# VH-VL binders against Ubiquinone biosynthesis protein COQ4 homolog, mitochondrial (COQ4): the designs that were tried, part 31

Target 1, 235 residues: Ubiquinone biosynthesis protein COQ4 homolog, mitochondrial (COQ4), of Homo sapiens (Human) (q9y3a0)
Amino acid sequence: SDGAGPLYSHHLPTSPLQKGLLAAGSAAMALYNPYRHDMVAVLGETTGHRTLKVLRDQMRRDPEGAQILQERPRISTSTLDLGKLQSLPEGSLGREYLRFLDVNRVSPDTRAPTRFVDDEELAYVIQRYREVHDMLHTLLGMPTNILGEIVVKWFEAVQTGLPMCILGAFFGPIRLGAQSLQVLVSELIPWAVQNGRRAPCVLNLYYERRWEQSLRALREELGITAPPMHVQGLA
Short names: E, the ipSAE of ESMFold2; O, the ipSAE of OpenDDE; V2, 0.75 times the mean of E and O plus 0.25 times the DockQ between their complexes.

## First folded at step 14 (VH-VL; framework fv_recaticimab)

Design s3 (from s1 with light chain Y100W; at its last look DockQ between E and O 0.67; V2 from the best seeds 0.00; counts 0 for: pae E 2.9 > 2)
Fold by OpenDDE, look of step 14:
Structure s3 (fold): chain C 235 residues (1-235), chain A 122 residues (1-122), chain B 112 residues (1-112)
Amino acid sequence: as target 1 above (235 residues)
Amino acid sequence: QVQLVQSGAEVKKPGASVKVSCKASGYTFTDYYMHWVRQAPGQGLEWMGYINPNSGGTKYAQNFQDRVTMTRDTSISTAYMELSRLRSDDTAVYYCAREGKTNYFWGYFDYWGQGTTVTVSS
Amino acid sequence: DIVMSQSPSSLSASVGDRVTITCKSSQSVLYSRNNKNYLAWYQQKPGKSPKLLIYWASTRESGVPDRFSGSGSGTDFTLTISSLQPEDFATYYCQQYYSWYTFGQGTKLEIK
């Protein structure tokens, strides 16, 4: 560490060498156990600096993205009005997100804080990416099983170009059976890639201002086609 | 019917602070950003900033960033704009304005308060 | 910051006249995502609050007479009053809301 104080909450200043070691270690661990979200997070932070700059710049050029960067909205249990979300119509973004959380037994609070990004704004960008991940599951209609996760990672990889997403997308399938792999390669990956390319940057969505929006309408807005239904039946 | 009702006229001395209120009714207060715009006598409109009533998040125009504070009380659907270190050139009519939306795209000001005249004089 | 420039600053016209006000932005306010121009027009009468007339460059606000129309895209915009009525004498402002919020300097429409 160059003796500089933390740039943001939870920031851990690291040297390039330390980052390299962290990247290598986290990559190895993530490959060994892809459910180690903490390792995936470390990998993202240590390898994503350049890509995060691009994303940040892209956000700055977008009216909604710019607002997000300025207001720094967070998606957590403490920031979400769950009562409001519960009161929303079925099929709304907010209601479906809530349903997703419930059905998949996930919490917005499970996301690790950013630590190894040496820029406060970029640190937020990657934090936002993490917090929007579950929203992407909702948006894409993907479950949190291995296949669903891989699909989301492919989508994210195309959208963001983040190394961790790319790696996750490529190495995720290693543990899949032949049938799942076939479906993944023949249908799901192409779908994810196509939708990822067609959709605008999903980080430029102020989701908190769209809770009432029909999920269907949002998908239409973004050019996201209907999710493959068979994804839910595959492990 | 959407209504924005602002507080009454203010007369202040240089160096003082003024706090203007804007009470919203006829819609869900927390669902719309509230903006503040001022107009000096015989001059055009100047955007000051906005507040997200739901989160309390604010954005101020560069010219006001160090002197303006926007707040809200959601319990009474009221937005506040406080301008400190008043100068004579702060004499203006101050408006609150609701940011409208079309299909979840935002930006235009569809409803305005009646304005609050703030006079800064020695 | 995007600078909005209106022309003319003032004009005189008679009832029944066709009036055109121009607004230019220093940068494009066309958003590629939704293909909308982030531009609005407001009318302000003396001692009154601004009133929204047009948004998204060409969409007329509810209750606004059809004699008001907005056109243009990118950086060049026009507000047109097809047949001026006595109640239309006011100051008109364009506004961009693409990148934060800025107004034109205004156009005062006076009776000839």
Scores: ipSAE 0.516, ipTM 0.832, lowest interface PAE 1.3, mean pLDDT 92
Fold by ESMFold2, look of step 14:
Structure s3 (fold): chain C 235 residues (1-235), chain A 122 residues (1-122), chain B 112 residues (1-112)
Amino acid sequence: as target 1 above (235 residues)
Amino acid sequence: QVQLVQSGAEVKKPGASVKVSCKASGYTFTDYYMHWVRQAPGQGLEWMGYINPNSGGTKYAQNFQDRVTMTRDTSISTAYMELSRLRSDDTAVYYCAREGKTNYFWGYFDYWGQGTTVTVSS
Amino acid sequence: DIVMSQSPSSLSASVGDRVTITCKSSQSVLYSRNNKNYLAWYQQKPGKSPKLLIYWASTRESGVPDRFSGSGSGTDFTLTISSLQPEDFATYYCQQYYSWYTFGQGTKLEIK
């Protein structure tokens, strides 16, 4: 019944239908090509508004989260002092974050600007989430391969409820081989879900004030346990 | 030896502005937030706001939000507080105070400047 | 905003006395995730800057004599001076740092 696609108005004055079309198009493109990070960004901006409000409200109630919302810190190559981070002791948050970036050959920079969120504070919240994502890889001990990303998405889905995280968590496994899928379902998902429920909201952590903190001590503070296995070579 | 040294006393007329400085020494200036607290004659302590000297980010108490500006110069480890449109009830001693940090928990004030007396007299 | 209320507003006591000052917050300042009360106590002598005595409700700052102790949790806190010394006559302030920063109105501790 209905059988039709999404709303299809040729005469958008600007706003009434554009968010709906962007949400549908970005969802389709992100599933078609998961490496379209710009489309994942559009999807998060157009479909997560209610969830972003929930996240923002809980940040306001948290001592550290409120400070983050007030000061709007950024994690990017322009804001980081890489020399200072490199000089930190082995095992510190900052040092382990640099190792993660080097080993996985990734950058902390956000490529796509936020443009479809109509609230300045909520736009910051989704931007902060994107910047914190690599920190989650460091906290959880997960690489950026397909399996590691799916595990992080399960944690994020539990923590945030963002539609893009839920979609990534449930549909990401389609691309896995049987062995990776076996360990994902039997070991990694239960671990990610348990830790996602137990840990406080990771958006409430002011990482820029914690670079010198031992990663082990930070994991203990958050209640994050060691992963059941190393996943670097599985995907 | 942590030390916070503030600028000297000021006498101002109503409607003017005052800018108080606080020079920090004995620690890495950008690692610790700087707060401003005032005390009217015979009265208690009133928090005015803070600055994150690393980023320049600020938070002001609501009753000062339209009149106060906090800045810093990291090259000389100095924080500034400017209060505009002065009124007679702004007569007070103005303190800078460093936010302490223990095992990466923060929020309390461990070192204070000597205070700067600002007198607003018509 | 969290409002801090101190009692009494002023107090007269003799050297050697045990003194208790109370501080009540309008909302809990206990952060359940780390079990810390975000409360500090300061001492201010006439003509001087405030000096930190106690943080996290009960932790003494370095160099603060053992006669100063803090207790309480949630919304109700006390500062106790077990045996007053001449140098302890001052004004005492509590301060919360759970949700931004607010001070109590002060308690003036005087001789006699």
Scores: ipSAE 0.616, ipTM 0.844, lowest interface PAE 2.1, mean pLDDT 85
ESMFold2 (binder alone), look of step 14: mean pLDDT 93; pTM 0.947
ESMFold2, look of step 15: ipSAE 0.537; ipTM 0.806
ESMFold2 (binder alone), look of step 15: mean pLDDT 92; pTM 0.946
OpenDDE, look of step 15: ipSAE 0.512; ipTM 0.821

Design s4 (at its last look DockQ between E and O 0.53; V2 from the best seeds 0.00; counts 0 for: pae E 5.1 > 2)
Fold by OpenDDE, look of step 14:
Structure s4 (fold): chain C 235 residues (1-235), chain A 121 residues (1-121), chain B 112 residues (1-112)
Amino acid sequence: as target 1 above (235 residues)
Amino acid sequence: QVQLVQSGAEVKKPGASVKVSCKASGYTFTDYYMHWVRQAPGQGLEWMGYINPNSGGTKYAQNFQDRVTMTRDTSISTAYMELSRLRSDDTAVYYCAREGKNYFWGYFDYWGQGTTVTVSS
Amino acid sequence: DIVMSQSPSSLSASVGDRVTITCKSSQSVLYSRNNKNYLAWYQQKPGKSPKLLIYWASTRESGVPDRFSGSGSGTDFTLTISSLQPEDFATYYCQQYYSYYTFGQGTKLEIK
């Protein structure tokens, strides 16, 4: 460590060597157990610095992205008005997100804090990426099963170029059966890639101001097509 | 009918604080961002900041960030703007304005009648 | 911050005249995602609150007479009153809401 203090809350200063070791270790562990979200997080933070700069710069060039970078909105149980989300019309982003959380039994608070990014703004970018992950499930209509997760990772990989997303997208299918793999390769991956390329950067969405927006309207705005029939949609 | 009704005129001394209220009616208060804009005598319009009435989240203009506090009471559909450490150049008409429905920024479709704040020794 | 510059600062005209007010932004307020210009025009009469006239650079607010029109894109915008009426003498402001909110300095339209 260069003797510099933490740049942000939970920041752990690390040397390049330490980062390299963390990257290698987390990669190995993530491959061994893809459900180790903490290891995936470490891998993302230690390998994503260059990519995060690109993402940040992209956000700065977008008016909505710039607002997000300035205001630093967070998606957590403490920041969400669940009562409001429950009161929203069916088919709204907020209602569908809440439904997603409920149906899949996931919490917005499950995401680990950023620790190994040596830039405060970039640390926020990767934190935002993590926090909008479940929103992407909602947006794409993807469940949290293995196929759904892989589809979202492919989408994220195309959108962000983050090494961890790329690795997750490529190695995710290793444990799939032949039939699932065939569907993944023939339909789901192409769909994810196409939509990922077509859609603008989804980090440039101020989701907190879009709760009332129809999910359908949002998909149309982003050019996201309906999920393939083989995936049980959320909407 | 959408209406924004503001509190009455205020006279304050330098260094004091002023709190202006804006009562909204005719729409769901929590569904629209509320902005504050001031206008000094004979001058143009100056944006001060906004509040999300639903979450209470705020964004202030840089010039006011250390002196302005925006709050709301959802039970009575009322937004508040408090400006502290008043100076003579804070003498202005203060407006609340509703932001039209948009997903990041929007135009101001309805305005309060304005509240005159005079800062004098 | 995006700076808005109006021209002219004041204008004298007669009833029935065609009036044009220009507004320039220091940077583009055209959003590429939706191809909309984040620009509004407001009318303010003495002792009254501003009134929305035009939004998205060219869309008239409900109840606004058709003699009011907005045009332009990117950095250059124009408010036009095709035939000035007695009730149109007021101060007009342009506003960008592309990156937070800033107003032009205003254009006072006076009777000649």
Scores: ipSAE 0.689, ipTM 0.868, lowest interface PAE 0.9, mean pLDDT 92
Fold by ESMFold2, look of step 14:
Structure s4 (fold): chain C 235 residues (1-235), chain A 121 residues (1-121), chain B 112 residues (1-112)
Amino acid sequence: as target 1 above (235 residues)
Amino acid sequence: QVQLVQSGAEVKKPGASVKVSCKASGYTFTDYYMHWVRQAPGQGLEWMGYINPNSGGTKYAQNFQDRVTMTRDTSISTAYMELSRLRSDDTAVYYCAREGKNYFWGYFDYWGQGTTVTVSS
Amino acid sequence: DIVMSQSPSSLSASVGDRVTITCKSSQSVLYSRNNKNYLAWYQQKPGKSPKLLIYWASTRESGVPDRFSGSGSGTDFTLTISSLQPEDFATYYCQQYYSYYTFGQGTKLEIK
């Protein structure tokens, strides 16, 4: 990477020492302010190289995952037709994803581009993971409040093994009150871990081809069960 | 209803290129993958590749990888297949075929009428 | 790359006969996530484009007569025509769509 030109759009070549410094700094900043999504992105890009290779290799072995790696689809405002999503039946993946975006006041373009991964295919894998993250909230029925994010991080940690997901899963609860922490440990973590182990890797799903699929049918296909309780009221 | 109309027959010399068009109607062009399949005289069907008309992304069968280019023009709902460096065994009928919606890979539910390409020395 | 083998390569039969065509894949085309066999059958009459008959190994396409049926799982598949009609004399192809796309070599069904 050092002295090499860009390998993809927005690529910033960095040395191993620079990656270490970015990883340490971004970890500290993300723990201090979990809403620093840019720091979470930097952490993921600088600490996950071996895990990204494992994820890429398993995607290659899955027929749907291999198609995703070949075609490199993106989930962004330039690839989404929000009017089309609005026209889909109630309960479809696309309609529920649109509801998630509206309720939580986010857009697909709020995720940072990949900058610090020195392999084009692995850079796509981490980029895809970021774009798919909102689908996980929709699939798991989890809001974007602190408790919901922690539950998603546990699922993601089991599914991906990414260091940033593991850190978020273990250290995110430090800001929870006693009641929320008790529910998290006794109910939500077991549920998230069980579903994370049972479900196939969610990076192997071509979401852009599945907008009209019933969310209920998709959960059944993946073996994802209903959460043990509503999380919104425990914010 | 759903209709795939292909360009007319072509006669080419070895070494030339041919570009076959497939105009789609009766459905939303960008919602369905488009495939190209050829059939040499008296022979079976041979898959050549596909294009995702929404993104322009393609996958080609290995034995065509270095000679085929698939493109589309979404403004006129038309897919194209260009085969270069033609040789006599490229003489065939070339079909476009629409992939039915499936959340993985699907079967081909509608086919064009075919375009005969003849490569003669 | 999954190879599809059909047998027989040609077949002579009379109107009213029961006809069976087999197709074997080099790898299983059964996807464990949804428990479906990714196999289709097509009919092609001379000078015409192929027509879809069967998908998911056993599901008949809309408008296909019920004398056509598909069966099998994993690597071994069968197309059966229970009572052959004059319009059924054609070439039949199996096709996998589990990992990209591969066709069988075809089975030509002729009048005896």
Scores: ipSAE 0.283, ipTM 0.709, lowest interface PAE 5.1, mean pLDDT 86
ESMFold2 (binder alone), look of step 14: mean pLDDT 93; pTM 0.945

Design s5 (from q2 with heavy chain T102P D103N, light chain Y100W; at its last look DockQ between E and O 0.05; V2 from the best seeds 0.00; counts 0 for: pae O 8.1 > 2, placed apart)
Fold by OpenDDE, look of step 14:
Structure s5 (fold): chain C 235 residues (1-235), chain A 122 residues (1-122), chain B 112 residues (1-112)
Amino acid sequence: as target 1 above (235 residues)
Amino acid sequence: QVQLVQSGAEVKKPGASVKVSCKASGYTFTDYYMHWVRQAPGQGLEWMGYINPNSGGTKYAQNFQDRVTMTRDTSISTAYMELSRLRSDDTAVYYCAREGKPNYIWGYFDYWGQGTTVTVSS
Amino acid sequence: DIVMSQSPSSLSASVGDRVTITCKSSQSVLYSRNNKNYLAWYQQKPGKSPKLLIYWASTRESGVPDRFSGSGSGTDFTLTISSLQPEDFATYYCQQYYSWYTFGQGTKLEIK
């Protein structure tokens, strides 16, 4: 193992064996407790290398995605101008994102830094994916409850093909009641899949330059339809 | 050499629709956003919107959001702009323009079509 | 929307003259992350499509003569023609591409 230093901040060089063990352990833990976001993150990093390459290549082929890869925007409390976002009109992406964070008591800083990806650019791609997750909740109008999370995971699975998204999408429903499961299978999953297929790659959106854009306009641009009404009642 | 060749002049009645084409050559069509800009007689330039030829994603200016549709055919490297419910004030020269690299979004326009004159008259 | 204001709207000059056109944006078009000004200048001759002259406020497009120069930052920008040539009589437009796309009203450069 050539003593190559870390490739990026928080990078932890690991052997293939170590990665395998981390993948197995994190998978088991994520199945046991899907709210362990840190374990889901580890699983994504250790299993997503090939998929991340595909995503990176897809981003490179998109002018906006390429700009994102070049400029490396970050979504954190340190990078967001919260005062600006608060001053934006109602219905704007920025205002709705801020509302989402407040209502759901989520911080952009809750996302774990990338550690186990042995490529600096790919490490950024997965970091961007993580940071965009809450933006997708905003974009799709999905809450952070179990159903909302599953719907977003299905959307992400279709969009990215990431193993962790696929696993989350398939195993998420196991803990749902019969009624919730029925709604999920009959309405929400089809909606998520349809919108996921229709929309362009959402990682290719430079969200930080769209704060003033109407959320409605953005949804129209992406071909995202309104979520089924049942999602609000089951939250 | 990069070239953008637009369709010929159009004469339309109020309430009709017009569809203008822009054929791109000399570069990979899907690697660059295509924009549409119009210019009324004796007036300045007005941005209408763009399309990502790779994904088909579009963004329209607010003034056109309900009347304009931008599409593309990647097989023939052609972008289309359709404007519906035409009015007399829609009389203008319509340009397609490529967004240049290394500026992705937002970008400058490095190549332009020759323009298509659309006349709306009763 | 960012409004672009050019001055003057028209000017007359002679061959060999130094010409300056100003463009002001209602908001800064300087992106702090890359320290670039999202501003372009175009030349348009009668009956022709616009031609890109300058991008990133000061970078000349390939094939553009060195007599054309762009300067400025933030909200104030200038296009300068150091020695006016006969082929330079045209209308010039500034454009911001920082937040969507907007053009100045244009500056018509005429022969004196």
Scores: ipSAE 0.019, ipTM 0.522, lowest interface PAE 8.1, mean pLDDT 89
Fold by ESMFold2, look of step 14:
Structure s5 (fold): chain C 235 residues (1-235), chain A 122 residues (1-122), chain B 112 residues (1-112)
Amino acid sequence: as target 1 above (235 residues)
Amino acid sequence: QVQLVQSGAEVKKPGASVKVSCKASGYTFTDYYMHWVRQAPGQGLEWMGYINPNSGGTKYAQNFQDRVTMTRDTSISTAYMELSRLRSDDTAVYYCAREGKPNYIWGYFDYWGQGTTVTVSS
Amino acid sequence: DIVMSQSPSSLSASVGDRVTITCKSSQSVLYSRNNKNYLAWYQQKPGKSPKLLIYWASTRESGVPDRFSGSGSGTDFTLTISSLQPEDFATYYCQQYYSWYTFGQGTKLEIK
C-alpha cells in the first residue's frame, strides 16, 4: 500500500549516506531559517536514532509511558473532541490547550508526518513529541514568540536530549535583540534547565486522559514553577 | 447506579470461539476502561486484558495475546470479549470489570459484571 | 511481569479472630511520582463476583467495614481483619496495577 520497503505510513527508507546528507542540509537550512519546520523535522528524524531509543526505553519503564506506547494515541483534528474541550472549566488542561490552538491559529494537524525514522516504534515516539510540543507552551507558561520558543527548546533539550532540540536551543538566540538575549541568558535558561531536570519526562504524560485535570494541579505534579517574568512582548 | 450486565452462559466444543458481551449503564461508557478477568473452577482470578472504549485501544495479557479480541460498540454502551480456538482449560467464569473512577491514574476495578460461565467440552 | 504472591494459600479461623493475609510483589509497586502504592485487595464469596475492599494499599472503599485495613509499602503488603465476622469467610485477592495488571493466587479464609 505504501510502496517498496515502508515500515509505516509515509516512511521513506534512506541509506546512512542519504541520512548524513539530509541531516547536514536540513541543519544548514534550519540555521538560515528556523521557521523551516520541514527542515527541523528532517533534522530530527535523521539525527535522533540513539536518543529516540533512550526516550522509548524510559517510556517503557514508566507505567503511564508504557500505556502510551501500547495504545499509540494521536493528537489530531480527527481524534480531538473540540466541543468537549470547550465545555471544560477554565484552567483545565483541555481548555488551556484549546485556547492555545485558538490564540495561535494552529491545528494539531499542522505537523508533518514522520518519514525518515527506520523503526516503527521510534517513529511513533518522535511523532508523539511533535504532537505534544504545543502543550509544553501551556505547561511552561511560554508564548509562541521567538524568545518563548527558545525557552521551550531549552526545556526540551534537557528533557529529551534530541539533537534538534539542542541545536535549536544553542543557535536560536542568534536572532534575538540584546535585551531579550540578556533576559534569556540570565533568567530564562536557568529556569528552563532547572524545570527540565526536575520534571519527569513529559512524554510519559497521557494528555488525552488528563483533559479535566487543572493545569495548576498538573504543574504541581510535575514540579514546574512559574516563569521568572512575563515573556510576552519581548522581542 | 453503575451496572455491568453480561450475556448468558455458553457451551462450546474445543476449537470453537465464544463472544461474551458486557452492557454498561449508570455512567458514561467511554470515560472508563473495561477489563476482562476469568476464573477457572476452583482457581484464582486471571487478568485477560482491557479496552479503552473511547479509542478502541487494547492491551492483552501475554498468554491470551493470539486468541483474544476485545471490542466495543459505543452506541449501545457494550464491551465484547471474543476467545478463539477454545480448549477444555478455557472452561471458566468470565467477568467484565470497570477500572476505577474518572481519574487519570487509577487501575483498580470498582464494579464487576455478574460473570458468564463458558463451558468447553468435547 | 510483576508476580504477586499471597500467604497463606488458605487458613481456618473463628469468628472474632484477628486475621492477617500477606501479599508480596516481585517488584516495587510504589510510584515515586505520586508516592502511592498501586495495590488493591478484593473479596470474593463463592459463586459471586469479586468486590473491591482496599485500594492504594491502605484506602478503604466506600461501604467496606472498618474491621478491614490494609498496610505495607513497596513490595510487602498485608490485609488485616481485626474481628472476624461470619460474612467474612471468603477468598481474598491482592492485585497490583503499577505495571499492567496481575492478581495474587488468592487466600481462602475458612471457618474453623
Scores: ipSAE 0.617, ipTM 0.837, lowest interface PAE 2.1, mean pLDDT 87
ESMFold2 (binder alone), look of step 14: mean pLDDT 94; pTM 0.955

